Miniprotein binders against a2bj90. Designs and how they scored, part 114

Target 1, 235 residues: a2bj90
Amino acid sequence: MSRSARRKTSALNTVLRVVEVFASIQGEGPFTGTYSVFVRLAGCNLRCPFCDTRYAWSLEAGKPLGVEELVEEIARYEPSLVVITGGEPLLQRHPLNSLVEGLESLGLRVQLETNGILPAPARDEQLWRVYHVVSPKDVPVRVPGAKLHPSWVDYARATGRAWFKFLVANEQHVREVAEYVAKLGIPRSRVYIMPLTPEKLDMKELLELHSRIASLAVKWRLNFSPRLHLLVQLP

## First folded at step 11 (miniprotein)

Design ks10
Fold by ESMFold2-Fast, scan of step 11:
Structure ks10 (fold): chain B 235 residues (1-235), chain A 108 residues (1-108)
Amino acid sequence: as target 1 above (235 residues)
Amino acid sequence: GSLEELFREFLRITWEMYELILEAAEAAKRGDEETAKKLIEEALKLSEKLLEIARKAGSPELEKLARHLHETIKEMKEAFEKGDFDRAEELMLEIAETVYRIFRKIES
């Protein structure tokens, strides 16, 4: 292989397929309420029946953007947090590490949202140093193919930079989550339950669902994640 | 050049293959066995194409990963035919781990 061919191969790993970039408030998880820029990457390794971002499922849904161009676009928003989501962003793992490196060089705080099917970051990855919100889809929602990779529990214990966020509709779901995290040795302090919201809820129904799930979080001694953006009508 | 095009094509096909497998699992769950079988057969063909691309690129390690994907998909087809969903989930984890190894191998 020539030196030119090796350099071209490296350059290909600095392109991400991006569905959308927008400013909003982080509505979910440990950073709820933070002014954020959302970067939605294309491609997903699941087909969740409750998914509200089906437009991002195909890799072809994304526009190819260079890492440097994307870093500059994100920086123009002057965000307190950069939320990298998708689809499943770890499907574009190598250029994602380059993006994280660029964002960290600007002092920007980065949070990745992942379904946790693909392994957690290795110590030599830039992704090792950022925050991760892992949303398992095996329990309680039982999406086929959604088994959580065990390395995420090890990563959370080693770094303190991962939390586990579960979609729940009722108390039986919360019981299943409690049993699941106990079996895996995940501390309750790193566990969030979040309302599983059907597509056709009015505002009263959204508030009632949030109230019920929050009450269950108190009862089961777990953290509660709202879906704040839905309540305040932001993207 | 052509080598960078081969690596790009390898990653694209790896993703397409995994997408077909997940769609097959969803079809199987809803009782659509004919669609599930068709999607798994398409995924097997893509894994064969991955093996061809790895050979053309001159990468023995990518050849090994492509062969592992092909074997894992075959086992997953057998698991679906037997209704062994626990085994199918285990095999999906093996595919996810192999996809991670592919990304690490193709890094600069």
Scores: ipSAE 0.006, ipTM 0.284, lowest interface PAE 9.5, mean pLDDT 83

Design ks11
Fold by ESMFold2-Fast, scan of step 11:
Structure ks11 (fold): chain B 235 residues (1-235), chain A 108 residues (1-108)
Amino acid sequence: as target 1 above (235 residues)
Amino acid sequence: GSLEELFEEFSEITLEMAWLIYEAIDAAKRGDEETAKKLIEEALKLSEKLLEIARKAGSPELEKLARHLHETIKEMKEAFEKGDFFRAMELMLDISETVWEINDKIES
């Protein structure tokens, strides 16, 4: 390897394309209600019709930030949880492992949000040791190209550090989720259903949707995820 | 049937090709240029096989997508040879979008 190429490659190991960094409350999944810093990475391998963060789809939407600079920025918020999301953060897997290493060295708890198309972490990755909320887009919402990688089920079973969060609009969607997780052998304790929220619901409609999906979670013996930030009007 | 088998093979090879490209970028980031080059060359061969399968299937849409993948992988090989790994990552996103389109066509 030439020295110029080696320097450029080394820089890529320590650089992430970041859309935004902000403090909020985790509104979704197993850590709902936690004071968190959100790190939105650029780039996505899907084009979901219901996507709220289309501005993050392109890698060019992100500014290059060094891992050390990003760790320092996150640490200044003193968060209880660091939520790494995107786009699809696993598209930047190698520098993401370096970021996770830096955050864990400070004792910070890390949660990754992923669509689960790319494989689950291997034991030798820093990502192996953090929490993962996997949001499959093949069932029930049927986004083309969104097949869940089977290694995520093995990872969840081996570590207990992955949960599966499904967007649902009605009882038929919940039935499809129940059949899907049963077929894959995913325990119900690892499964969350969350309201699929159309754009521009008023507060009454949003609350009624949450109530309906929560009731279905009880009926089907699944965990419920709100979209708490929408209810309390936080980013 | 044989057409369903061709579509299944096309999808499987497309995913394998995408994974070789992802692994090549990771190898390049680690400074392993030999592995990166080998993986991109393997991905290029798979993209040629996709063109052949698309032609056998008689799908102009899949042939167009396979041709786009082949062109994009060639550009990625050039990016690696120049040490432009940011460009290679940008091209990977284009490949991911094309893989998504292919899966949409096959599923429908």
Scores: ipSAE 0.000, ipTM 0.184, lowest interface PAE 14.8, mean pLDDT 81

Design ks12
Fold by ESMFold2-Fast, scan of step 11:
Structure ks12 (fold): chain B 235 residues (1-235), chain A 108 residues (1-108)
Amino acid sequence: as target 1 above (235 residues)
Amino acid sequence: GSLEELFYEFNDITFEMSELIIDAYEAAKRGDEETAKKLIEEALKLSEKLLEIARKAGSPELEKLARHLHETIKEMKEAFEKGDFERATELMWEINETVYEILEKIES
C-alpha cells in the first residue's frame, strides 16, 4: 500500500492503523488478571514523560488493517477480554466504532483505554456500549495539552461503564487525585490509583512501590490497580 | 469522487498538524527554541492548507473551524516568542478541542 492509501484508509471507517496485536493478561484496572487480546492503535495526542509505549506515538507506526481482518485475527485468540489501547485510540474513532460492532457481534467483551481528552461516546455510537478506563493526564502528573473532557464524568454517571485510573508516585499525588475527583463528582468507587513505575526498578523495588501505593489506596478509600504484567514479566 | 478526496486530505492534514503542535510545545518547554519555531511554522502552513481545502469543499462549518484553528495556532506562536508557557498551555488545550471538533464533523 502507498503512504497516501494508508492514510486515506483511516478516514473511510473501514481501516485502522494498528501497531500490534498480542495475547497477554490485563495487568491494570478493574479487569486485572483477565486473559486478553491487546490491540494497540497508532497515534497519540500527548507526549507523556512516563510513557511506556512511545513507539506508538506516530500514526506512521501503525500498519493499515481492515476492520473485518482485525476482527478475525482477534477472534482466533478466543479472548475473555479485548483491550483496545494505543497511543490514543479515539483518534481513529469511526473505524474504531466499526471494530467494536464486529467484536460485539461475536459476543466479545471490549475495554477501551483512553486519556479522556476526546469526548466520551454518544448514545448512537457502538463505543457507548463498551467499558472504558480513562487515564486523565491533567492530574497529578500534569502533562501539557492534557485536559479531561467533561463528558466523561457524565458518561460514567449515565452508564456505569467508565473508571478513572491515575498514575501516582507519593501521598501528595493521591491527595491531588482525591481533590480532583471530589470536585468533578466522580465516585471513589470508580477511581483507581496505580504506581508510577520508573523504567529501571528491580523486583524488590517494584514490590515495595506497589505495597506503598496500595497502602495509600486503603488510607484514602480508593481502588488500587497493580501493574501485574510488570511483576510477572508479560508484555 | 473529488469531494471525498478533499475530505480525506482535510482529515490527514488535521492529524499531521495536531502532532506538530504537540511536538512544538514539548520542544519549547525543554528550551529547544529552534525546533519549536520550525515545528510551529510547519503547523501554521498546514492550517493555511486546511483553510484552502475547507473552502474548496464548500463547507461553511469546516471553514469556521479551520479559521479558528489557524488563529489559535498564530496566538500559540506568539506565546512561544514571548516565553509565555502558561498561555501556550491554555492555547494547546484550545487547539486540541478545536481539532477534535473538526475530526468529529468530517467523520460524521
Scores: ipSAE 0.006, ipTM 0.240, lowest interface PAE 10.4, mean pLDDT 81

Design ks13
Fold by ESMFold2-Fast, scan of step 11:
Structure ks13 (fold): chain B 235 residues (1-235), chain A 108 residues (1-108)
Amino acid sequence: as target 1 above (235 residues)
Amino acid sequence: GSLEELFEEFTEITMEMGDLIFEAWEAAKRGDEETAKKLIEEALKLSEKLLEIARKAGSPELEKLARHLHETIKEMKEAFEKGDFDRAFDLMYEIGETVLEIMEKIES
């Protein structure tokens, strides 16, 4: 089946490797505060030193779930937003497009979280029509093998449906992010900086870190993303 | 030329100018101030051509954006001449945003 034919048909009973499905509040990015269902897909094409979800790195970590079954499970939560995340969800690109088709057929809003190494959606993919939060791993803390695919900048310009989110610990990181996005022609309005949270912070330390990064966002005229779920103790 | 030819030429020059601005910042980052200034001067000349093309095309919106672009590049050049790299950096970002607005407007 071609990509165009798939776009025009009903969701197929295709299998995804799923680590977890749960309801929470989107704590990050442009949709912060939205009641969401999170779908974590298995598999990742990076091995980030600061990764909190190392259990999702292998495709074998995911249970095989049919697209139709997964759509029904998600729908039972009656979410305002479906967040598809994981290791790297675009590794399961074919069944992911089928999932998006099924979710959109129910009128559900979809957001994808991606590291941006794999190409952005083509116009004939279902993924072209949904929101994307791209988390490049080539700056400010460079991960070996991580390079943003240039098609993501083109996709953001063409659709207005992509934002770029960067983990930062200090002002030097913010400067490096600012230089990077300027070089690529990414508008500041599409850029979020977010606190890089060490594994063990108490609530006071977490709030202080958020305050410092938010102040840097104001200084550098970038958007700020909290990690709201950490502050309110949700998953 | 036709209106379509004018828009094509405008797009090509805008992309070339944008590349020069980002290359100028890369040069500045490595301490090569003379290369940075030279590239900004080249970008400023291209922005003058954009104003001419926008006027010939008869688009008030494109003319306004091209004029803003020219003014911002001129300010960036002045900031570099004064050694105000923080201001030059802010202006480079404003140039990038204006370039994207121009591209979006032409494609519409």
Scores: ipSAE 0.000, ipTM 0.129, lowest interface PAE 18.3, mean pLDDT 80

Design ks14
Fold by ESMFold2-Fast, scan of step 11:
Structure ks14 (fold): chain B 235 residues (1-235), chain A 108 residues (1-108)
Amino acid sequence: as target 1 above (235 residues)
Amino acid sequence: GSLEELFDEFVEITYDMSELILEANEAAKRGDEETAKKLIEEALKLSEKLLEIARKAGSPELEKLARHLHETIKEMKEAFEKGDFIRAYELMFEISDTVWEITEKIES
């Protein structure tokens, strides 16, 4: 079998359960402000009380889509960044690695959003070479079963391609985050705190909350992530 | 009604109960403790209805899951009454896991 025919057949056998694909601006984390395509994968290994994307919890919420077809759909947007989110994308780890390979072959930058419960990428995975924003659910909100896999700390130190993003409402939350990352040996340069935003905030309240959390980031010498898409009213 | 109708009703009530619990925790986050307590009371009543449906269906497995939901929601109510919102969040995860297990068993 020719190499091309073998690759085409393998790609057709690799399927992801996809909830939605859309273009927007990355509003959060180290790539805030970047023109991005968001790929929301179905399935999640947590049932967080604060989850706004409950529609993505089940694998059955996702439409089956071949990796090659998804790469072509993403490429049509001509994005500066591909954000793979979910549910929990690492639940679909095998086809996700194939997707990343396809996107990297086009020179596209890839960022994964993950809860960090499943192990970090191994060196032989395509996922090893892309960016990861890990959102632990250990602190400051305690979700049982949401323990961060220790391999994420090793991955962050080895690659410089992982950051840890925490939702915070007040200074006590920031203190808990600071203690948590110090205990795990996570460098402060890899830590973002982000405002925990109730759904029903007006623009003035949203700005005041951002200002308060940003001030705490300066005080505690941590990085600050806005929720820029909320401020500019994008998805 | 058929056994299948009872299973469908069980799933629908399970989702309604789960939604009330999510709303209760959201109310608690914004400092609306009275709404949180009211919503958790409503969720507790739905969990009692789940126990009755499981018994009517003659399913020991569903009765066990419904009993676990009822006990966990009762503990969450006590956590809200004590202002222990961290404990309430921990219990909510247990409820979510049980809801997922229920839907898997009925759909298989």
Scores: ipSAE 0.000, ipTM 0.138, lowest interface PAE 15.2, mean pLDDT 81

Design ks15
Fold by ESMFold2-Fast, scan of step 11:
Structure ks15 (fold): chain B 235 residues (1-235), chain A 108 residues (1-108)
Amino acid sequence: as target 1 above (235 residues)
Amino acid sequence: GSLEELFEEFLDITNEMFELIYEAQEAAKRGDEETAKKLIEEALKLSEKLLEIARKAGSPELEKLARHLHETIKEMKEAFEKGDFERASELMYEIMDTVIEIWDKIES
């Protein structure tokens, strides 16, 4: 690629469309309970029926922010973990790699949350070196457009830096998840089941649902993810 | 309804196309011209399906975007055939931007 062509495309690696940046506690997955800064990127390639962040679906929902400016904003929070989520953050893959490079240069731990439709990181990407929580929408009830890219299973086995998180409402859903991960060769140690929480649950119902899904995780020998932020009423 | 079913099919094909485009970019980065060309051909076939779906949906805006996507993928195929990988890289970014815009329009 010529110098001129590289210069023309460099702008695409320096700006991210960002919906919000805020401090909270990571409520889900392998880093539950960690003081984190959440970076929600705009744009999503799915229209999930139970999406609680529909406001992030459009790229127009995001404010354009330079990578350097965003790194500085994140660093001001002094987080133990930077959680990059969306929408689907891999839609902005090129500037996302630049963001990860900047964050790693400060010694910050980074976790990406992705639907796994787009390929897993290649070894020469900055994203190869960070943690990934993949939420396949193939199962238990397939969302239109959802298909987990097989490279995520290879990435998880090669690096130990990916986990697979599934929303479940009942034992039938857990059975479907168990069958799905067995077919794909995903190790049980890399699998989390998490309560699918309807909007109308009161705190007692929310706790009862968590208890039920946790019990199913024990029964099926899978890891359990709470939705801790919902239980403690944080964003 | 019928329109919702068409949009679901559109979303399925668009996501498959985006996967192929990213794989083609990775192949091109590695210097694997043959794989990149094959993936572009598959993306081109999917863009033809998108044009048909957009026409059935009756959305002039989606038809315009699907047509532009088809033309851009066709130009990328031609660039690879001529060994113009610099031009192919430029077109890759244009394809990615168009696909993202299509998703935005499906939402609206």
Scores: ipSAE 0.123, ipTM 0.545, lowest interface PAE 5.3, mean pLDDT 83

Design ks16
Fold by ESMFold2-Fast, scan of step 11:
Structure ks16 (fold): chain B 235 residues (1-235), chain A 108 residues (1-108)
Amino acid sequence: as target 1 above (235 residues)
Amino acid sequence: GSLEELFFEFQEITIEMWDLINEALEAAKRGDEETAKKLIEEALKLSEKLLEIARKAGSPELEKLARHLHETIKEMKEAFEKGDFERAMELMNEIYETVFDIQEKIES
């Protein structure tokens, strides 16, 4: 095979459409407080009414970037955690597996944030070995087209590397989440509830909302995720 | 061409198809049914090219997956015609899963 043919074939799994790369603190989920580099991939298979990142919905929003170039950019930040988010990063599954392979080769810890509609990683994918925070949009307010793929529950049980994070506004939402996870057999230890933050909350309102949802987490015996970056005014 | 050349063509067509389908969904969401239908018809033509690539690769499994993709996009066009945005989004999930399955088969 010629080098030209090999380069063309490499484009199938070595180019990602990337919206942004930036350093911050992970504000959410099981790794809250960790110094992280965020990689936002373009494209999404949902149109959530509460979406803060509508600019990432289209694949056209992302600039094509080679996996090796992206790995080098990430490594320059010397992060404790690489957070791959989007849109929906699993839409770019093949080059994403190549990215994960490159990051793991440098000893970097990787967390994927996904809506869980597309299947969980298979054992032969590089993605099988990294952490996943799954944000189902089936409950408490169903987003059109949103259905958690059942393989995510199996993946969580098999690996211990998946958690399920739900946006909640009130106790009725928490009740619906509790019923949902019980029905699917998701252990409560793998479940986080997080405040659904409307636009234009002041700091007092934001803290009061966090307090209310945290109190509900204690009452319902679920884990609580803050939105720490909002509280400390980081991206 | 070689399988490697077919893989390259497949990825280019797949990206163009995804962009068209995403634009169609955004048009449908804002009530622009005519634009949504035109974009989905363009996506259908691209799915026919993917089916030709699958046939040229000589894989009955790949051809079956490409045929399923074409059929799913046709159903999405019907969903847009009926104003059924929920169904269109569900079909989008099937499209992404099918495309992943096709790429996995090509690589093997």
Scores: ipSAE 0.013, ipTM 0.392, lowest interface PAE 7.7, mean pLDDT 82

Design ks17
Fold by ESMFold2-Fast, scan of step 11:
Structure ks17 (fold): chain B 235 residues (1-235), chain A 108 residues (1-108)
Amino acid sequence: as target 1 above (235 residues)
Amino acid sequence: GSLEELFEEFAKITFRMLELIYRAMEAAKRGDEETAKKLIEEALKLSEKLLEIARKAGSPELEKLARHLHETIKEMKEAFEKGDFKRAWELMLRIAETVFEIEEKIES
């Protein structure tokens, strides 16, 4: 083995802090309805008031798993899509690139979910080649610390592999999203609006909220993302 | 410098205040009204300190935002006392939004 090959092999043994790995249906975004394996990475650089996964905020919430071991575990599910989420998965960028390399070597399709605060992938990263759903938190629901990194707009234009998903509660929020994406030059075809779901909604209220936001998506000519897993009661 | 020290102190207090607000909402969700009330009262005291720092920094706009923050937290406390969970949740979002506006003003 050459020195270069040894270094590449060592990179595959890099460790990720993993909260959970499970099979489900992707309930959100452009791949809604796809049989997926979810990989939740630990650590987050935000504290969203509507966060459903607060248990993942700390890096210490994750178990250390080797990249090679994690690739093997994911492969056993035979998924149509691997969804890498968290916290904020880009906090573990270096080992994440190694994970993506391993998954791609098996022909698996990868989607990353990110808050977009950290920079978008560079052309020499493995992450450049996978799909990204960016969930900005600076509009319309203004979360402290949540400024979208401008490189995500450039990445989306260059690759066609990023979409922007916004949590909205009403028409004023949709208007703010429309203004925001217009100012940044994000094409409406890459924009999803998704219901901001407060806790303690019953199923009727949840359906009514979905209907209202979907109608606004049609009116404003934006894409609609359900929260399908909530409607069908899957994780 | 002294202005930078004020902004650093403001950021630390704001982060702690948001943690208390979120923990109060979690306590309310599980029916622990006593803990929710205690945490929201502590958050109110921190918001008063934020207002003092804003005044010391000499920014009328920052002072106005800090005052609005204090009033919003007070309204959230009233919502908890009335058992209006939906209103408390809406006010929690407004608190986060007000903090975001304060951060934009400081960084600008």
Scores: ipSAE 0.013, ipTM 0.465, lowest interface PAE 6.8, mean pLDDT 84

Design ks18
Fold by ESMFold2-Fast, scan of step 11:
Structure ks18 (fold): chain B 235 residues (1-235), chain A 108 residues (1-108)
Amino acid sequence: as target 1 above (235 residues)
Amino acid sequence: GSLEELFEEFYEITWDMAELIMEAEEAAKRGDEETAKKLIEEALKLSEKLLEIARKAGSPELEKLARHLHETIKEMKEAFEKGDFERAEELMIEIWDTVYEILEKIES
């Protein structure tokens, strides 16, 4: 079966390529600790060296799912938060807006996780009304090709619905983040630093890393994001 | 009718093309240059079809976007041939931005 033949069954505005849907606790960012359903969309416009979800990079990693079918699946979990992540979810922008519309019609809170390379939502998009955690990859661990779209700063200022989350390993990284956000005019209240976790750490090492980065957050007057799911051994 | 059929075909080909480009990048990064080149050539042929469909649809905007895609994919092929993966990643972002613009226009 060719890709073209397979895609003939996909409606233009109602199908998403989905890698996985699962219930867990949001371990990161401003909604840490929230009972959530995670929707991982396929495809990514970056190849980060530290990426832990490389299986989602290809669009072929996702199976086509109708928006209505996906909304029904998500609703069955009765989540406090729907986390739409990827890859890069904004690569599937139009059907994503339809998904958000369906979820909001059920009164569900939606958070999008994005690398911020593609433009922020316009006022006429359903995505304008939901929460966004933007993870720039141009600092401090620089990824080739990554550049935060300037519209994300404007969106954050206009709506109060965007936060910026940075992976950091040491104090020099925190300094670079502080300089970056100051230059762009991003308020410190909208900035999170999060531990950059190597592939193999035992639980003691993971806790010690969290403690060190949290201490740096206090010192630099930034918000701290744990990776709580790693600490409590959830997906 | 016919115009709706053209836009549906344009949408399908745009996604097929994007998938081929991603596979080509993955092949190139693992050192499989022959597979990467074949996939990029396939993507280039699909971008030519997009240009033909845009012309048939009478959409100057889609024609400009399809032409930009074709040019960007050609540049990406050169980057892979030179082993310039940093440039290839920059071009991938340009491709995805253009794909997004195309999808937004045909879905509206």
Scores: ipSAE 0.000, ipTM 0.198, lowest interface PAE 13.1, mean pLDDT 80

Design ks19
Fold by ESMFold2-Fast, scan of step 11:
Structure ks19 (fold): chain B 235 residues (1-235), chain A 108 residues (1-108)
Amino acid sequence: as target 1 above (235 residues)
Amino acid sequence: GSLEELFDEFGEITYEMLDLIFEAGEAAKRGDEETAKKLIEEALKLSEKLLEIARKAGSPELEKLARHLHETIKEMKEAFEKGDFERALELMWDIGETVMEIYEKIES
């Protein structure tokens, strides 16, 4: 009766603090354009000046939800991709592994968004089996306290399931990213540059910024990530 | 065994070489051309040692990767001498990618 035992464990101890669950289109990274359910977990170990999800910084911002309840809610959307984001979802590592186990048992594809400060998954974690988009905050716009854990490079090499996504505003930022990834031995094929969007860009300015950063991606032979949800005005 | 010792030595020298390459890049960015050239020359010597170790290990794959590193570092030295920092950075990316391939081969 593994199902009954698993349900009892989830009810007693396996709880995630969840800010929001919603359906949208993945606007960023290698799965851009995919119909997705977003699960925003509460809590963050950084205070980025360009953060647009400051409401998720505190663990108290999240409602406690049992892992089985959350799996059932996600499954009702029938998504092509489950995006687990936050704050920093690895702050809730133990219940997060249980969530991933439940989602994978249903054949659902899972992507984690992380700042990469906490260690990459170990081979015996359920998180080892899912996709990770790592957003280092030590370059090019430095955030105090941000340092990429070196295990993420090893994880990317071992699994092929991690990509590195960097916010850039200009060519100097791209150069700094290029030097950073070269120094760490991160393959160019695993690197995305994405427009750093200040608040209050109109649609014309947003499109022009996307065009400039995309052109730099071509010039520097890196992958380009849009912020598609901003361009199409989705959450 | 002796083959395991050769692979371990190859990995250690690859790490040392990579560190020198990135230190050279930092020196170049601050306008310290003499330090950059010196560090690249040291990296070039380590790449020659990698080629020797690969040959002793009898690994055609590691020999090919070591030869590519040597040629790329030599080209990077020429780029620094010409003041072409943009080209030198492109070559640093190639070195980083080649180093990743080396680590994958060493791990089996």
Scores: ipSAE 0.000, ipTM 0.111, lowest interface PAE 19.0, mean pLDDT 81

Design ks2
Fold by ESMFold2-Fast, scan of step 11:
Structure ks2 (fold): chain B 235 residues (1-235), chain A 108 residues (1-108)
Amino acid sequence: as target 1 above (235 residues)
Amino acid sequence: GSLEELFDEFLDITEEMWELIYDAIEAAKRGDEETAKKLIEEALKLSEKLLEIARKAGSPELEKLARHLHETIKEMKEAFEKGDFERAAELMFEIYDTVLEIAEKIES
C-alpha cells in the first residue's frame, strides 16, 4: 500500500502538460542563435493582449507526458539548449524540477522563459541551477494581473543566471523600462529590450522596427534582443 | 482535517475570484462594459464566501485578507459604475497583491 501511495505522489511530480516539442533556433535573449529544442508547457496565469501562444493558455491544451518520456524525446534532437516555455511553465513547478534534473543528468543546458509573477527558484530546487529569462508584463505594456515577484531580483544578483526581457515599441517605452529597472535595482547588464511586433508587419517594417529598437538600446545602454526567428522565418 | 479542507477551499475560491477580476478588466479594455460589470458582481459574491470560510476557520489573518478583498472589489464595482476605468485598473493591482499574499500564506 505504501508503494501505491508513493506511485501516486510520484505521478503528480513526474507528469507535465505539454503543448508542443520542436527544434528551432533560439531567436531571443542572451542565447540568440543557439540550436535549441523548445518545450511548450500548458497553462498561463496571464492573458496578455500581445500573446502569440493563446493556444497554450489552458492546462487542458497540454497532453500529459511523463518526465522520463519527455527527457528521451528532447535528447533525440541532440540540442545545444533546451528552452522550456509556455504559457507559464512555473505553474507546473514540481514536475518541472524533475524534468530539469533529468535534462541536467544528460549534460543538457536548460533555459526557462517565465513571466516572473511566481517566485524565483529556492536554493533546494533543481530550477536554481538553470538559466532564466524573465519577461515582466507590468511595464511598459501594462498587462492586467502582472507583477514581477521581488525574489527574481535577488535570484539574479545571487546566481547571475537571470535576465529581464521587455517588449518595447518606442522611446517612451524604453524610458519606462529604464525607470522600472532602476527602481528595482536590476543592473542594466541584465536587461534586454526587444521589439514589440504587431502581427501584420511586412519584412521591411519588421527590419525598420528592429533597427529603431536596437538604436534605442545603444542610446540607453541596454542589451538588445532581436526576434531572429521572425526575420529568418523559423517557428 | 476540516481546518485543512477550509484552507484548500479558501485558496480555490481566491483563484476563481482572481480570474473573474482579470476577465472584467479585459472586457473593459475592449469596451464591453456590461460584461465587466457582470464579472465584478460575480467576483464580489465569491469574496463574500471567502469571508464566511475565514470565519469558520477561525483565522483572524485570513478574515482580515478576505475583508480587504471584499472592500476593494466593492470599490472596483463603484469605479466601473462611474466609468472610472483607470481607478478600476489601479484597484485590480491591489487585489492581485492580496491574492498572492493569500496563496503564499496558505501554501507555506
Scores: ipSAE 0.000, ipTM 0.155, lowest interface PAE 14.4, mean pLDDT 82

